# Ledger of designs, part 15: VHH binders against Probable cysteine protease atg4 (atg4)

Target 1, 320 residues: Probable cysteine protease atg4 (atg4), of Schizosaccharomyces pombe (q9p373)
Amino acid sequence: MELMARFLERYLHFAPTNTEPPGTLIWFLGHSYKIEDSQWPEKFLYDSFSLITITYRSGIEGLENMTSDTGWGCMIRSTQTLLANCLRICYPEKQLKEILALFADEPSAPFSIHQFVTMGKTLCDINPGQWFGPTTSCSCVARLSDQNPDVPLHVYVARNGNAIYRDQLSKVSFPVLLLIPTRLGIDSINESYYDQLLQVFEIRSFVGITGGRPRSAHYFYARQNQYFFYLDPHCTHFAHTTTQPASEETFHSATLRRVAIQDLDPCMIFGFLIRDEEEWHSFEANQKYFADIVQIFDSEPQPVETHDDFVLDENVEDHL
Key: E = the ipSAE of ESMFold2; O = the ipSAE of OpenDDE; V2 = 0.75 times the mean of E and O plus 0.25 times the DockQ between their complexes.

## First folded at step 4 (VHH; framework vhh_7ubx_2)

Design k1 (from f1 with Y108S; at its last look DockQ between E and O 0.01; V2 from the best seeds 0.00; counts 0 for: pae E 3.7 > 2, unsure alone 62.5 < 65, grease 26.7 > 24.2, SAP .686 > .668, placed apart)
Fold by OpenDDE, look of step 4:
Structure k1 (fold): chain B 320 residues (1-320), chain A 121 residues (1-121)
Amino acid sequence: as target 1 above (320 residues)
Amino acid sequence: QVQLVESGGGLVQPGGSLRLSCAASGFTFSSYAMTWVRQAPGKGPEWIATISSGGSTMRDDSTKGRFTISRDNAKNTLYLQMTSLKPEDTALYYCATGYEDWFGELLSDYRGPGTQVTVSS
């Protein structure tokens, strides 16, 4: 009770002023909180704090010639954050320690920064210490998930304009994390996408957005009207390992942060967790509300095999 | 089978105009976002513009105001209108499905063979 009180006090101290009128809803990963007064709902603050936040780390061993991901690892860390919270949602019976172990700052951890760096090099020829893009991040998560069947979560990455193909998805067992890398503008989000972006937060299967900042990434988990709440990975903590575990507090944000929709970077990854057929049907039914963010088709089109049969007809020598 | 075929490229003088076309087949064209990308010799692919059901977006650089992306869903065709062409616009121009991310990665498995645009005096 004392710890919670301290956290709440901290939230209140650093929280932005709630400028939205009473009666507005806060959407939190597909759930809603009603604001009854000018104050932030305590449950919203608690739930926000309870989210796993994976930030920059220092003192990392075995990470090539680097000891920290400060300055370049924000996309990876935000992606880890999305995945960690997805797993928490999917498996609420799992202990926090067990989930965090998957993301330990050691090479053997399935979703460690080491594994991301290695996979980035393997899949996309990204050198250690370079920034990850949305596509690369998604590909890494998918491959790392495939390599770790003990983590009971399949990852499906949308392709070809944010497309999900039913025939491909049907081959994958539930639960499935859908990752949709997308770009909704150039310097800012095109206003034509505003309603769809807002609607995504109201989808029950929604598990957050990664990215959304210029040349950086945050994890967005909630919205109030056109304000989006996010977790910031840009604080450096000491590495978390099996032998030297970091304090649990370093995996939580005690600061409520929000940004207006017009200040969001248009490049981002949308995550949706589908746990069964019913949830899939619900997702499909709701897809119409965010159809420019996620597309659903029966099957992937097959590329035309260009038979370059350039038969060089050698015979044109004679008639000169 | 997905097919994308670019056309309309050629040699043009500085200040000239070209209209590129991309004929699409083998998929529901109207359902996909479409993108123009170009690649100059010795350079990586460069995103130019994307058009989806939600609208269009273009590079905010020297191409802004000179290039316009459009589509005709009835004809399954993507267009790039280029005006006031410059030598630096010389490149192979591709059409592709999907988006280009912030880091220059194309969110697509499908692109055409490209059409060459050469701007020279």
Scores: ipSAE 0.186, ipTM 0.605, lowest interface PAE 2.1, mean pLDDT 88
Fold by ESMFold2, look of step 4:
Structure k1 (fold): chain B 320 residues (1-320), chain A 121 residues (1-121)
Amino acid sequence: as target 1 above (320 residues)
Amino acid sequence: QVQLVESGGGLVQPGGSLRLSCAASGFTFSSYAMTWVRQAPGKGPEWIATISSGGSTMRDDSTKGRFTISRDNAKNTLYLQMTSLKPEDTALYYCATGYEDWFGELLSDYRGPGTQVTVSS
C-alpha cells in the first residue's frame, strides 16, 4: 500500500495543471468523467495508468544488425500500444502478461517489432530501421492480425482514402478493428476538423488515435475540451522476451501527459473497435458527426469495362 | 500490514435487507478508493460498486439501485447497504482497495477474505 500511495503522489507531481473549469468533462475512449474540483478524478488517473504503453526497447535480439528501435520505432510502438489495448478490451479474460507476450521483442511473438519490420519490408518495401508511416503501420497490423488465430481480431483498413464498405464488413466476423489512416491538415490540424476530432473521443467504439511525424508519434486516448491526453513511446527500456520478461512497470505510464489541439500533428490513424452488431449500428448512427474523418458506403465501386482496353486497328477501306 | 475484514453476511429471505461492513487497517483509508465485489459459486467475480476517496460513488447497473456503497473515514470502515435481496444475490462478498480499472481488473491486490450472503426461501 506504501507503493500505491507513492504512485498517486508521483502522478500528482508529474501531472499538468488542470486549466479547465470544474464541471467540464474528460472523454476517455468514449466514456466521460466530470471534474468536480480542480483535481484530476481518481478514476481517470487509474484508467489512464491501466492502459498498456509500449515503448522503445534496447537489447533486442534477432533484429538483423540492430539491437534497438530507439529513434525510428515510435510509430510501430504507438500502433502496438493501440493494438494491445484493443486486445485487452476484446479479451477481458486474458491476463495482462498474456497480452504483453504477444508483443514480446522476439521473432516468435505475433505482434513483435520483428514481425512489423518483416511485414513492412514485404508489404511496403520499408527497410529495417526506417521509420514506419501510418499507411505501413495499418497494412502491417492487418496482415499480422490475420496470421494470429490465437487472438482473433479482424483489422479493416479504410479503403479509397477514408471509406468503409458495408458489404466487405458483412463478410467477416466480429470483433473488427477499424483503422482509418488520414491527414487532417498540412502542418497542423485544420480548424474545420476540430469539432469532428472532439466528437470522435465521445464514440463508444473509439479505441484511440496513433499519430505524429517521425520521432514524435504518440497514442491519444482521452481529451478535455481541446486538450488531448497521450501515451509516449519515446522512453527506452530493456527488451521484453519470454525468457527474460521486462518488468510490468515498463508497460505503464505513471505520468499524465497532454497537448493542446493546435500542437497536434495532423497525420493520424483512427481506431474503432466493433465487437458486435449493436456496436456497429451505434458507430454507424454517430458517424455523421465526424463524416470528414470516416465515410461509410454500401459497396466499393467495381471496375467497369473501360475505353483503355487495347483495341486492334481494323482494316478499313480508304476513300477519297 | 494492510488488512481488510468483511462482516455482516448471513442468511436472509428474498426481499430482505443486509448491511455489509469492511474494516480496514494498515493504510490511510481516507486516501483510497474502495470497492465491493461478489463471486457466486461457478461464476467469475462481479464488480458491484466503488466509492472514491472523496466520496463519489459508482455502481453496477445490474443491481438497479438496490445496493448503496458508503464509507466512514473516522471508523476506517466501508459499507454496502443491500435491499430487496434476491436469490441471485447469493455470493461471497468482499472488499478491495482501488478501482476496477478500464479493463475490469483491480489495480490493487488487497482484498478481504469476504463474507457470505445467502438469499433463500
Scores: ipSAE 0.260, ipTM 0.621, lowest interface PAE 3.7, mean pLDDT 84
ESMFold2 (binder alone), look of step 4: mean pLDDT 76; pTM 0.768

Design k2 (from f1 with Y108S D109Q; at its last look DockQ between E and O 0.01; V2 from the best seeds 0.00; counts 0 for: pae E 5.2 > 2, unsure alone 64.4 < 65, placed apart)
Fold by ESMFold2, look of step 4:
Structure k2 (fold): chain B 320 residues (1-320), chain A 121 residues (1-121)
Amino acid sequence: as target 1 above (320 residues)
Amino acid sequence: QVQLVESGGGLVQPGGSLRLSCAASGFTFSSYAMTWVRQAPGKGPEWIATISSGGSTMRDDSTKGRFTISRDNAKNTLYLQMTSLKPEDTALYYCATGYEDWFGELLSQYRGPGTQVTVSS
């Protein structure tokens, strides 16, 4: 808590100039701030610096013959960042230390890199130290969240590409984290997605995007026009364990970083947190504004079948 | 020694008004954004309003139109004017430096012990 006050005081002394004109909005996870002058809104800085940032670690024990995820773990760390911040929203009564313990760099922590690596091998045959892709990340998060009863959160990964099915969601309890892994282009984001991508940041249920390619994955939490603010996992800190906790400072970024839409990688996981029926109906009502990113249907189509057994149909002639 | 001391709470009837004060000492009050937070029994802290060092205000929608935050930098005092009080407003009200962050946690170096507001017939 004192840490964030120190970050803000330092940053305001040396804050970079906001390059966009006064009157524009910054959209932060479905909420907005108006730019009044060339300075960043103080509330936006507080909110940005308060986000949990999980980064590369060194000195990790129990990760086979590896002691660090530097160079291969950024998708895992960006996914941990999304999940950690979602859990803070779901369980505000929990202290930050309690949330961070769930992500400790030790095998017993339910969302540790150890658990991700083990689950990636089990579900997707990804060897430890190999790049962890977005589909693997979503599957692992869903499975790991189901196994942690002390912090209930149902993770629904989109089916058949980007589809969400109402009948499947009606069977689970809130809160629900929707994860939509998708690709919005080949080398860069196709311009046809630009407006939808901007709209997603205005949705109240939006909890961020993890996206990128090997060695270049990030967590995106805000935008201003076509500039996107992100948390960078590529800084290496010493491992965080229950018996030797890392400094809280290593779980926060005291710097604003942004990238232009033209420089975004098209490989993305969209996250939406739905905590009750009202939030679901609001999300559903707004889905039309980003319909190419997520689709909602009543029920999942059944696989095509030839026949239940060998039978003759209307076009078969068996008159010999 | 840094201190924030709230006052002005008490028992009030529904529909009544109260003016809460927060006296600040031991730091440069005019350099900090200031926040009112309340905590009802068995609940977590609930952000009410924030006023920047320059006087700009931000309020929670649930109390919009009923609660007004203000400050007097010459007197090192933060205020919360409360009107049209309801039983659901019963809580411990406290002031703090800084803003409540995105997650509802107060990013503050200093916080007061609070003043009790009870709204009951």
Scores: ipSAE 0.095, ipTM 0.523, lowest interface PAE 5.2, mean pLDDT 83
Fold by OpenDDE, look of step 4:
Order: structure tokens, then sequence, then C-alpha cells
Structure k2 (fold): chain B 320 residues (1-320), chain A 121 residues (1-121)
């Protein structure tokens, strides 16, 4: 109770001023809080704090020639954050410690920074210490999930025009995390996408956005009107390992941060958790509200095999 | 079967114009974002522009203002209008489904064989 009080106090101290009028809603991963006064709802603050935040780490062993991911690991850490919170939502009976163990800064942890670095090299030829892009990050998560069947979560990545194919999903057992890498503009989000972006936060299966900052990545989990709340991975803490566990406090943000939609980078990963057929149907029914972010089709089109049978007919006998 | 076929490339003098076309078949064209990419010899693919139902986006460099992306959904055709062409625009131009991300990764599985654009005096 004392710890929570301290955190709340810190939130209140560092929280931005609520400039939005009373009666507005805060959308938090598909549910809403009502703002009754100029203050932030305590439950919103508590829930924000309760989210898992995976940040930069130092003192990492076995990470090639590096000991820290500071300066390059933000996309990975934000993706880990998305995945960790997704797992928390999917399996609320799991202890926090169990979830965090999956992301330990050890080579053997299934979703460790080590595994991401290795997978990035394997799948996308990314050298250790280089920034990950959204596509690479999604591919890594998908592959790492496949390699760890003990973590009961399938990952489906949209890889063609933000398209989800029903026939492919039908082959995958629930629960499934949908990851949709997308670009909604050049330097900023195109205004034509604003409504769709806002609507995504109202979807029950929504589990957050990764990216959204120039040359950096955050985890976006809530919005109030055109302000988006995010977790920032750019604080470095000591490595979390089985033998030397980091303090749980290092996995929570005590600072409420938000950014205006105009200041968002247009390159983002959208995450949706589908736990059963009913949730899929709900998702599909609501897809019309964000159709430029997520597309759904029956099947993936097959590429035309260009048989370049250029048979060079060598028999031009020069009758001279 | 997905087919993308680019056309309209060729040899042009500096300052000239070309209009590239991409004929699409085998999928619901209007439902997909479409992208132009180019690749010059010895260089990696370079994103040029994307057009979706929500509008179009173009790279913010020397191509801005010179190139225009458009589409005709009734004809299942993507276009790239190029004006004031420069030698630096010499490349193989591809049409593809999807977007280019901020890190230069094409969010697509399908592209055409490309059409060659050569800008030379």
Amino acid sequence: as target 1 above (320 residues)
Amino acid sequence: QVQLVESGGGLVQPGGSLRLSCAASGFTFSSYAMTWVRQAPGKGPEWIATISSGGSTMRDDSTKGRFTISRDNAKNTLYLQMTSLKPEDTALYYCATGYEDWFGELLSQYRGPGTQVTVSS
C-alpha cells in the first residue's frame, strides 16, 4: 500500500497537466476510463504503472561484444514490452516473475535481447548492435514464438500490405497475437488516418502499438482524444537475470508520458490479441473502422512463377 | 495468381518526363496499398511513394514535387508520373504491394519485374 502510494504520488508529480475537458474518455487497451474532473483517474494511473516496461539494460553477459543495448535496442525493448503485456493479458494467472523470466537478459531466455539479436542476424542479416526495424522485429517475435512452444501464444505477422489472410489464421490455434507493421505517412501521420488510429485503441483485442517515434520506439497503450500515452524504453537499468534478478520497480514506469498525434512517427506496429473464435469475429466485424491499418482477405494471392524458359535457340546457322 | 507488370520506362534526356504504369491482376487491387520502388546499379532498393485508400505518401527528397503517384482502380493500374528527370533517377523501377517502413524495409511480398528508366544526355 505504501509503495503504491509512493508511485501514485510520483505519477501525480510528473504527470502532464490534463488539459482535456471533463467527460472525456481515456482508452486503455480497449477499455475506457471516464474523466470526471481535471485529475487523472487513480485507476488509470494504477493500470499504467502496472504495465510491464522493458527498457535498456546494462551489464548484459553473452551479448556478442556488447554489454548493453543502450542506443540501439529501443525497437526490441518496445516489442518485448508489447509482447510481455500481451502475455499478461492472455494469462492473468501467471505471476509477473514468470513473465519477466521470458525476457531475462540471458541467452537462454526465449525472448531475450540475445535471442532477438541472433534471430535478427539469421532472418534479416542485421549485425549485432544495429537498430531493428518494425518488420524485422515482428519476424523475430514470430520465429521466437515458434521456437518456444511452451509459451502458448502464436504470432501472426502481416507481411503483405497489412493483410491478414483467413486461411492462414485458420491453421493456427488460439491464442494468436496479430502484429501489423504499417506506415501511415512520411514524416508524420497522414490526417486521413487519424480517425482509424484513434479507433484502434477502442478495440477490445488491442494490445498496443510499438514504434511511433523518429529513430526510436515506444510502446503506446492508451489515448485521450489525440494524445497517446506511452512507455519509454530509453532508460538503462541493470540486466535482469535468473541469478541476479533486477528489481521489479525497474519494469514499471512511474512517469505518465503522452504525445500528440501530430508528433507521432508514422511507422508503427499494431498488436491485437485474439484468444478465441468469438474474439476473431468481433475483430473482423470492427475491422471496417481501421481498414487502412488492417486488411483481411480469404487467402494470400500466389505469385506468378515467371518461367523464364528463355531457350536460347542456338541454331541460327549462319548460311553465309 | 498475382501479377504486377511495369511499363513505360526507357531512355530519356535530362529534364524529360516519363509515365510509368503497373498493371495488376490476380488480387483485389483497390484493397491494397501500392508502392513504387527503384533500384540503381550497386544500390539497394529505394522507396519512392505509396498510395492507399487514405491517400499517398512520397519520399521527402529531390523526387518530391517531380514525381506523382496515382492509381486507377477500375483499370487495376498504378502510375508514377516523373518530371524533370535527372541522371540520378536512372534505375530499375518496381511496383509492389504494401508500404515501405521507416527503416527501408518493404512491407510487401509481391513486386513486378521492373521497368528500366535511363536518364542520359
Scores: ipSAE 0.028, ipTM 0.361, lowest interface PAE 5.0, mean pLDDT 87
ESMFold2 (binder alone), look of step 4: mean pLDDT 78; pTM 0.778

Design k3 (from f1 with T97R Y108S; at its last look DockQ between E and O 0.13; V2 from the best seeds 0.00; counts 0 for: pae E 5.3 > 2, grease 25 > 24.2, placed apart)
Fold by ESMFold2, look of step 4:
Structure k3 (fold): chain B 320 residues (1-320), chain A 121 residues (1-121)
Amino acid sequence: as target 1 above (320 residues)
Amino acid sequence: QVQLVESGGGLVQPGGSLRLSCAASGFTFSSYAMTWVRQAPGKGPEWIATISSGGSTMRDDSTKGRFTISRDNAKNTLYLQMTSLKPEDTALYYCARGYEDWFGELLSDYRGPGTQVTVSS
């Protein structure tokens, strides 16, 4: 595609300045680039601009009384971005247009905003047009992926906060997308998580973080020291449908964006793609470097009968 | 610094032939795929042909085999042999270095300024 060459030329006129010394590493989804001079590494720029970016859309049909998700859909779009890039990794034989069709802005597309909105109402009682939280996003992705046999991907959402259970994973086939929706603090990221957050970007199976900004969710794919690079869904393009497809350029960023760790929101979804046993063993061996973000156990503790544990609900028998 | 410089364009009558050259420097030419692209005034870029580092070629069917891409790694030069030229072939022709993106798709990263080809009576 010629699109990336044109974006690079534009970037060179408006590029932000690299602030880190020569020799520092940039970590991009478990791969590293070394800064050779004051310039961004060329390969890092190309890889960044090649990622699928799904943004707000307008002119959407069949979305109840709405024609756009501008202003409220950024968590959905950032989650779609994570999932789209994950699927691109899982199925490299599929062309970009085939992956993008799964996210078309129409009810029949399996990962459309229509499907997210419907699932969010069904699973979490989120009204159409309300902002999507990380927990709702993970639940929706898992359910929507189960409904789509054409591109098999099992989505395992962490249990009991941030726990992954080996006996539950042994029941499913690869590929598996691990989603860990967690909070790394109350109003900002607790400094005790800083080093672990940096380590996550060095993990080969890492496929990104969704969230990380208050009511302004993004997709984070790279870091350099305590700076985090992200894709921004807050740009509105006309709807993408199978009969009237949007230009492919609307699915790529032409801008390098970063944010300091101090400005990150603590609510995040961590994504890890495990395609086979070797990748699982690698992920498991590296878990010690981010043990407070993701925990791995052999078996889930069995739920006990609870009558007096209710905080949000009363007795289960009369709930709903 | 990567440099690509096209030459060999000019005015030619319909049915004529031209051979375009692209001189490459600043990188290991033999290690990269290379591409010819054209752009007519007021139109978007149009891919013509790609040649891999190993010499395998792929070209757009719209030229009906009238255009042949080749490379000479000893001279760091990419070529486009054009025959049976038509007025609709009028465009700026530029070469581009191939780049494999994160997902393994071959894209263009550097291009030259281009050489003008004009086909008219």
Scores: ipSAE 0.121, ipTM 0.556, lowest interface PAE 5.3, mean pLDDT 83
Fold by OpenDDE, look of step 4:
Structure k3 (fold): chain B 320 residues (1-320), chain A 121 residues (1-121)
Amino acid sequence: as target 1 above (320 residues)
Amino acid sequence: QVQLVESGGGLVQPGGSLRLSCAASGFTFSSYAMTWVRQAPGKGPEWIATISSGGSTMRDDSTKGRFTISRDNAKNTLYLQMTSLKPEDTALYYCARGYEDWFGELLSDYRGPGTQVTVSS
């Protein structure tokens, strides 16, 4: 209770003012809660805190000629954040420490920054220390997942205009993480996509958005009306390794941050977790509400490799 | 010693109502947030509602408009009023001191043993 009180105090101190009318729902990863008596419901604040936030790290060993990903790793870290929280949702029985170990800042960790850097070079010829785009990030996650069968999660990346093909999905076992790299505008999100973007947060299988900030990447996990709440990776902590584990607190954000839909960058990755056939059917049934973000077809007509490696610039590091 | 004891569960037909109670002892009840969660077989814990000194927050998806959380500090008792019950509401219902996170991790040192709610025709 003391810990919670401290967290809540911090949130209250740094949280934006809730300017939305009473009764407005907050959607949190495809679920909602009703606000009755609080400007910010304590449960929402705690839920936000409870999410895994994987940020920049320093003192990293074995990362080529670098010791930190500060200044270039925001897309990778935000993607790790999405994947980590997806895994927690998928496997609630797994301990937090076990999940965090998958993302340890050491070469042997399956989803380490090292593995991403190596895979980026292999798949997309990205040099160490360069920024990742959405497509590259998705491809890396998919390949790294394939290389690590001990992590029971298949990753399906949408291709050819954000398309999912049923015949390809039928060949994979559940659970499946769908990653949809997309661009919903040029400089900003086209208003024609606003309603669909809002609806995505109401989908039960929704596990977050990566990207969404001008020349930087965040993890978006909740919304209230047209405000989107996000986790910011641009805080550098010491490396987390098996031999020198970082404090668990470094994997949580005690700051509530939101941005208006008008201020979002149109380059984003959408994540959806499908755990069984029933959830897939539900996803298909609801696809009509965001049909311009995700398309579903029976089969791939002709494979066209589209590379949309948008380079995102790193923002200045914030200290928590 | 801190104790939480749930009651009021049972077998009910679809569309029926139940009122769950959680009797608290061994601590200053009014000083703590209280939470209802449920767990169905083969599923993870699911948060239902939390009530604190700042008010109440309730899940507004599958339980929308059907459940209500309340408390009586004089009686050291937490309540969950359930209406229009559905088969999918079948679960073990727990009361917990404090909060439970999105993933079902209890940010508390105490949770009751639970009361079984079964909704069946």
Scores: ipSAE 0.046, ipTM 0.450, lowest interface PAE 2.9, mean pLDDT 87
ESMFold2 (binder alone), look of step 4: mean pLDDT 79; pTM 0.798

Design k4 (from f1 with W102F F103W Y108S; at its last look DockQ between E and O 0.20; V2 from the best seeds 0.00; counts 0 for: pae E 3.5 > 2, unsure alone 64.6 < 65, grease 24.6 > 24.2, placed apart)
Fold by OpenDDE, look of step 4:
Structure k4 (fold): chain B 320 residues (1-320), chain A 121 residues (1-121)
Amino acid sequence: as target 1 above (320 residues)
Amino acid sequence: QVQLVESGGGLVQPGGSLRLSCAASGFTFSSYAMTWVRQAPGKGPEWIATISSGGSTMRDDSTKGRFTISRDNAKNTLYLQMTSLKPEDTALYYCATGYEDFWGELLSDYRGPGTQVTVSS
């Protein structure tokens, strides 16, 4: 019991200094915190800590000839992180353990690393141990969601230039997770997208960004001005299974991390949760503020083959 | 050893007032955010208020304006002043370390055994 308190204390102690002036807002998954005295709002820090972070794992059984996803699984883990937090937002009544069980490091878990690896091979001919791209990750999540109706979340992946088609959405029931794989530049984010990228964090349905780092993937959940806060999957913990559950603390970040917009990789997945018609209307109304990131049309004109034309490299895990 | 002990609860008539106290020991009280929560029979725990170094936060409902959270760091004591009490306020009241997190769960390792508040005519 003393462990969590110490963990939090450590987390708070090692938080970076807030260098932004008073009055600046922090946007956290569509919510805002007011900065009053150049310090981090405690609530923001606690909320950041409370987010689920799914990291590399070791001691994994049944994962082909591998026992760890260290070095190749960062896109998968960051995508799992997005999905896990999305599910928590969508179903606040569900217990944390129940959500985490969906991502257990065992073949039977619906959104396990095993399932992602299998689905990656099936859908995109990706061999076990290879890196996932954004499009592949989105496709895997969508298919895995379809295969698991007991998880009441439909996943819609934008296609054909980050387009959402109304006629396709009308055929699915709420809640719907919109995933928008996008590239907002070549080597870095084009400055023309800066305002839209900032605006996305202010959208109520926003549930985070996956990717966004050179040759690696993180989960971005908040911003202050042009600084983006993220959860890092590149720490290896022991596998979490039904029979050997990992410590809860391994699913929380003990470090507040941020990166400047100029240092972001332009390859990203945007997530938006739509729970009902009202939220959809709100999303459509707000789409004008990020129209180059997400496009909305009535129907798909012609099928266009999309290729996963980029792969993120994995960083070596940091042993914390 | 961390200890939290609530007191001040009891039976009160509607419209009455109570002041709850929480005596803290075993940790640096002033360094921690402190929270009041309550739990009525058959219901889940409800966050009431949190007080930290940055100020206090209250739940935005019927309790707002009637309840006030405060602390005395010199005495290692947390307080909840309750006024205009209603039957719906009947619950076991707990003090705890930490905040209500983003998911609506108390992010805390420590809470007291609670003090019973009963509002009845």
Scores: ipSAE 0.380, ipTM 0.709, lowest interface PAE 1.1, mean pLDDT 89
Fold by ESMFold2, look of step 4:
Order: sequence, then C-alpha cells, then structure tokens
Structure k4 (fold): chain B 320 residues (1-320), chain A 121 residues (1-121)
Amino acid sequence: as target 1 above (320 residues)
Amino acid sequence: QVQLVESGGGLVQPGGSLRLSCAASGFTFSSYAMTWVRQAPGKGPEWIATISSGGSTMRDDSTKGRFTISRDNAKNTLYLQMTSLKPEDTALYYCATGYEDFWGELLSDYRGPGTQVTVSS
C-alpha cells in the first residue's frame, strides 16, 4: 500500500538499470510483464516489494538455548516465506497482520520457527540449530498445516522423488499446496533442466521455489530469461510476537536481487497451489512442459510381495 | 475531486471487439500511470494492463495480445481495445490511477465504478 509506494520511491533513487532488451518478458509467479523500455516495469517493482519476506530474527524467547536463528534458519525462513505468500493467495480476505501472526516467533504460533524446530526433531531427528534440508522442510510444513484448522490448506509432498499420485490427491479437499523437493544436478543445475525450469515460472499455479545450501537458501519468485529473482532471508530483525509485533517494513524487501541460472543451487523445493478442480486440470495439462521436475501417475506402486522364507515385523518378537 | 468514469461495455458475441473508455477529471491525468483491471463474478481482481505517464505499456501476456491499452492525454481519456473476445472475458472492467499490486490492492485512492462486458452467444 503506502509502504510499497515509499519503497518504490527509495528504489528509483538508488536502482540499478534493467540490462535486458526491450520486449523481454518477466515471469512473476505464473504472470508475465512485457518490458517496453530499458527500465524495470513499475508494476513488477510494486509486485516484488509487496511479497512477504520472512527473515532471521533475534530476541526470540522459548527457543531452547538460542535467542536467534541467524546463521542456521534460512531454509526455515525461506519456507515460511513461500507458505506465507501462498496463504495470502488462498485467503485474500485476511489482513496482512493476520497472516503474519501465524508466523510469529513464539511457540503458540502455528508456523513459528519454534514449531518447525520441534517438528524437525520429531519427524526427522534434526536437533535445534541444525540446518533444515528440503525434505525436512516439506515434511514439517505438511504436518504443521494439518494442525492448523483455522486456515485450512492441505500440503501434498511428492512421493518417490518427484511423483504426484492422482488417487492420493483425489482423497483431499482443496486448496492443496504441492511441494516437490528435488535436486536438478550435482553441484549446479544440469543444463538439461534449463528449459523446464524456465517453463515452471509460466504456470499459473506456481507459488515459488525455495532452494539452496546451508547459510544460502532463498525464495525464488520470478525470472527474466535465465535470470532469477529472489527474496533474501539473511537479514536479522527483532522477533515478531503477538505482544510486541515487529514493524511491517521488516516483512518486505525494497531491493531487487537476481542470480544467473548457472549460479543456482540444484537443491530446490517447487511449490504449486491448486485451489479447485479447474486449476488441477490446468496444472495437469501443462505438466508435460516440465515432466522431469514433476511427474504425475494414477497410483503409487505396491510394495514388493514378501517371500515366505523372509520374516517381516508382523512375524517376529525382536522389537517392542 | 477525482472522477474516473468507464464506458463502452456491453453485450458482444464471441470473436467480437469492444473499445472501453475511461474519462478522467479532477486531477492532472498526464502525470499518472493508468491501469485496467477486470473482475468476474466469484473471482478475484485480475490485472490487464498498465500505461505509464510517458506512454510505456505493460500487459498481461496471458491475453495473447488481444487487449491493447492506450491513452489520449489531450482528452484525459484512457482506452482498452479488446479483440477476439471470448466468453472467459466476461467481467466488470474498471480503470484506476497508478498501479494495482499482485494482491489486487490499489496503490492509489482512485478507481472508477466499472463497465460490464458480457461475451455470450
């Protein structure tokens, strides 16, 4: 609102130029802007600055023996950023402060860093203060969302790598957030994925990518050719709580940040929001353009049949 | 007292064309960027196009170039030329000063009441 207009004013005073030629498209969460001159389109700047950015915090209470997630929480914060913007799309009637309250830095907030740390220990045996990997992040989001009935969102985490199964998805109610944790290469993104990665940004249900390695995870929301725009969680602000809310400004970035595709980390979580049956059919029809990133099958393969000379848990007394 | 008044809507057959107008008064029209937005029943607002005060345009590429924004600063009027209309284009179309952010919130205080476009056989 007024804050976004003030961000644009400050940005224009210090802004770097757009180096891509006129006529180049920018793809922002499945929407496109055609650039008609050498400047960044003002609409793109407003949209970018209006995204919720959740970053490191200090002065956190009730987080074991820690008071900050600086240096270890960036994957959690980038995942919170994806989820917060996704919830804002799902529930446009909610005020921004209501969405931000769900991510307050206190144990009672359903998507707090406290809840992520506790769930990471419970589900994945990740100790507090250790780095959160993509699989841990997806599992935590799914379980935490199930526990929050006031803001319903089913989170479907891809199975067997990057697979989505129609028979499993048909059993859940919309809205559904699809999370696909995957690796698109060894040390960098394999060039065979380049075109598919570009296509993902053109999908209307696309809600972003979280990705990176320890101390360098980010949230990616837009691209221009092979440049990718991201929100950076590596800035520390004072904790946001219900009794002492942080300033709204601390949940936004007034700086465009971009990285070339050659410099992207191959470790990624892809997010897609499906709000109804029509959006599912549209997503399914377009999946062929990024088929190596997301796969869709009718049903999950059955477990291998046990052999009679091979005893399973149901036949032994060696465990409690 | 800022006023924005849209006109040119109506019933049109699929494949047809319409030209929407937005008459502006009560402010210096040429100093504002102007935006067209549409809203179908039961759906959220959908940004269509923006034209800067200098005449540079930005359009939602999903309409595949069927919609063209323009302005006539001498007449204080904003236009939207729509061609190859489809039933999916049925909506209330309104103009606004400034920009609408990704969330559908106007970053300016002023928008018009809108003009209805209905595309039906």
Scores: ipSAE 0.231, ipTM 0.614, lowest interface PAE 3.5, mean pLDDT 84
ESMFold2 (binder alone), look of step 4: mean pLDDT 77; pTM 0.772

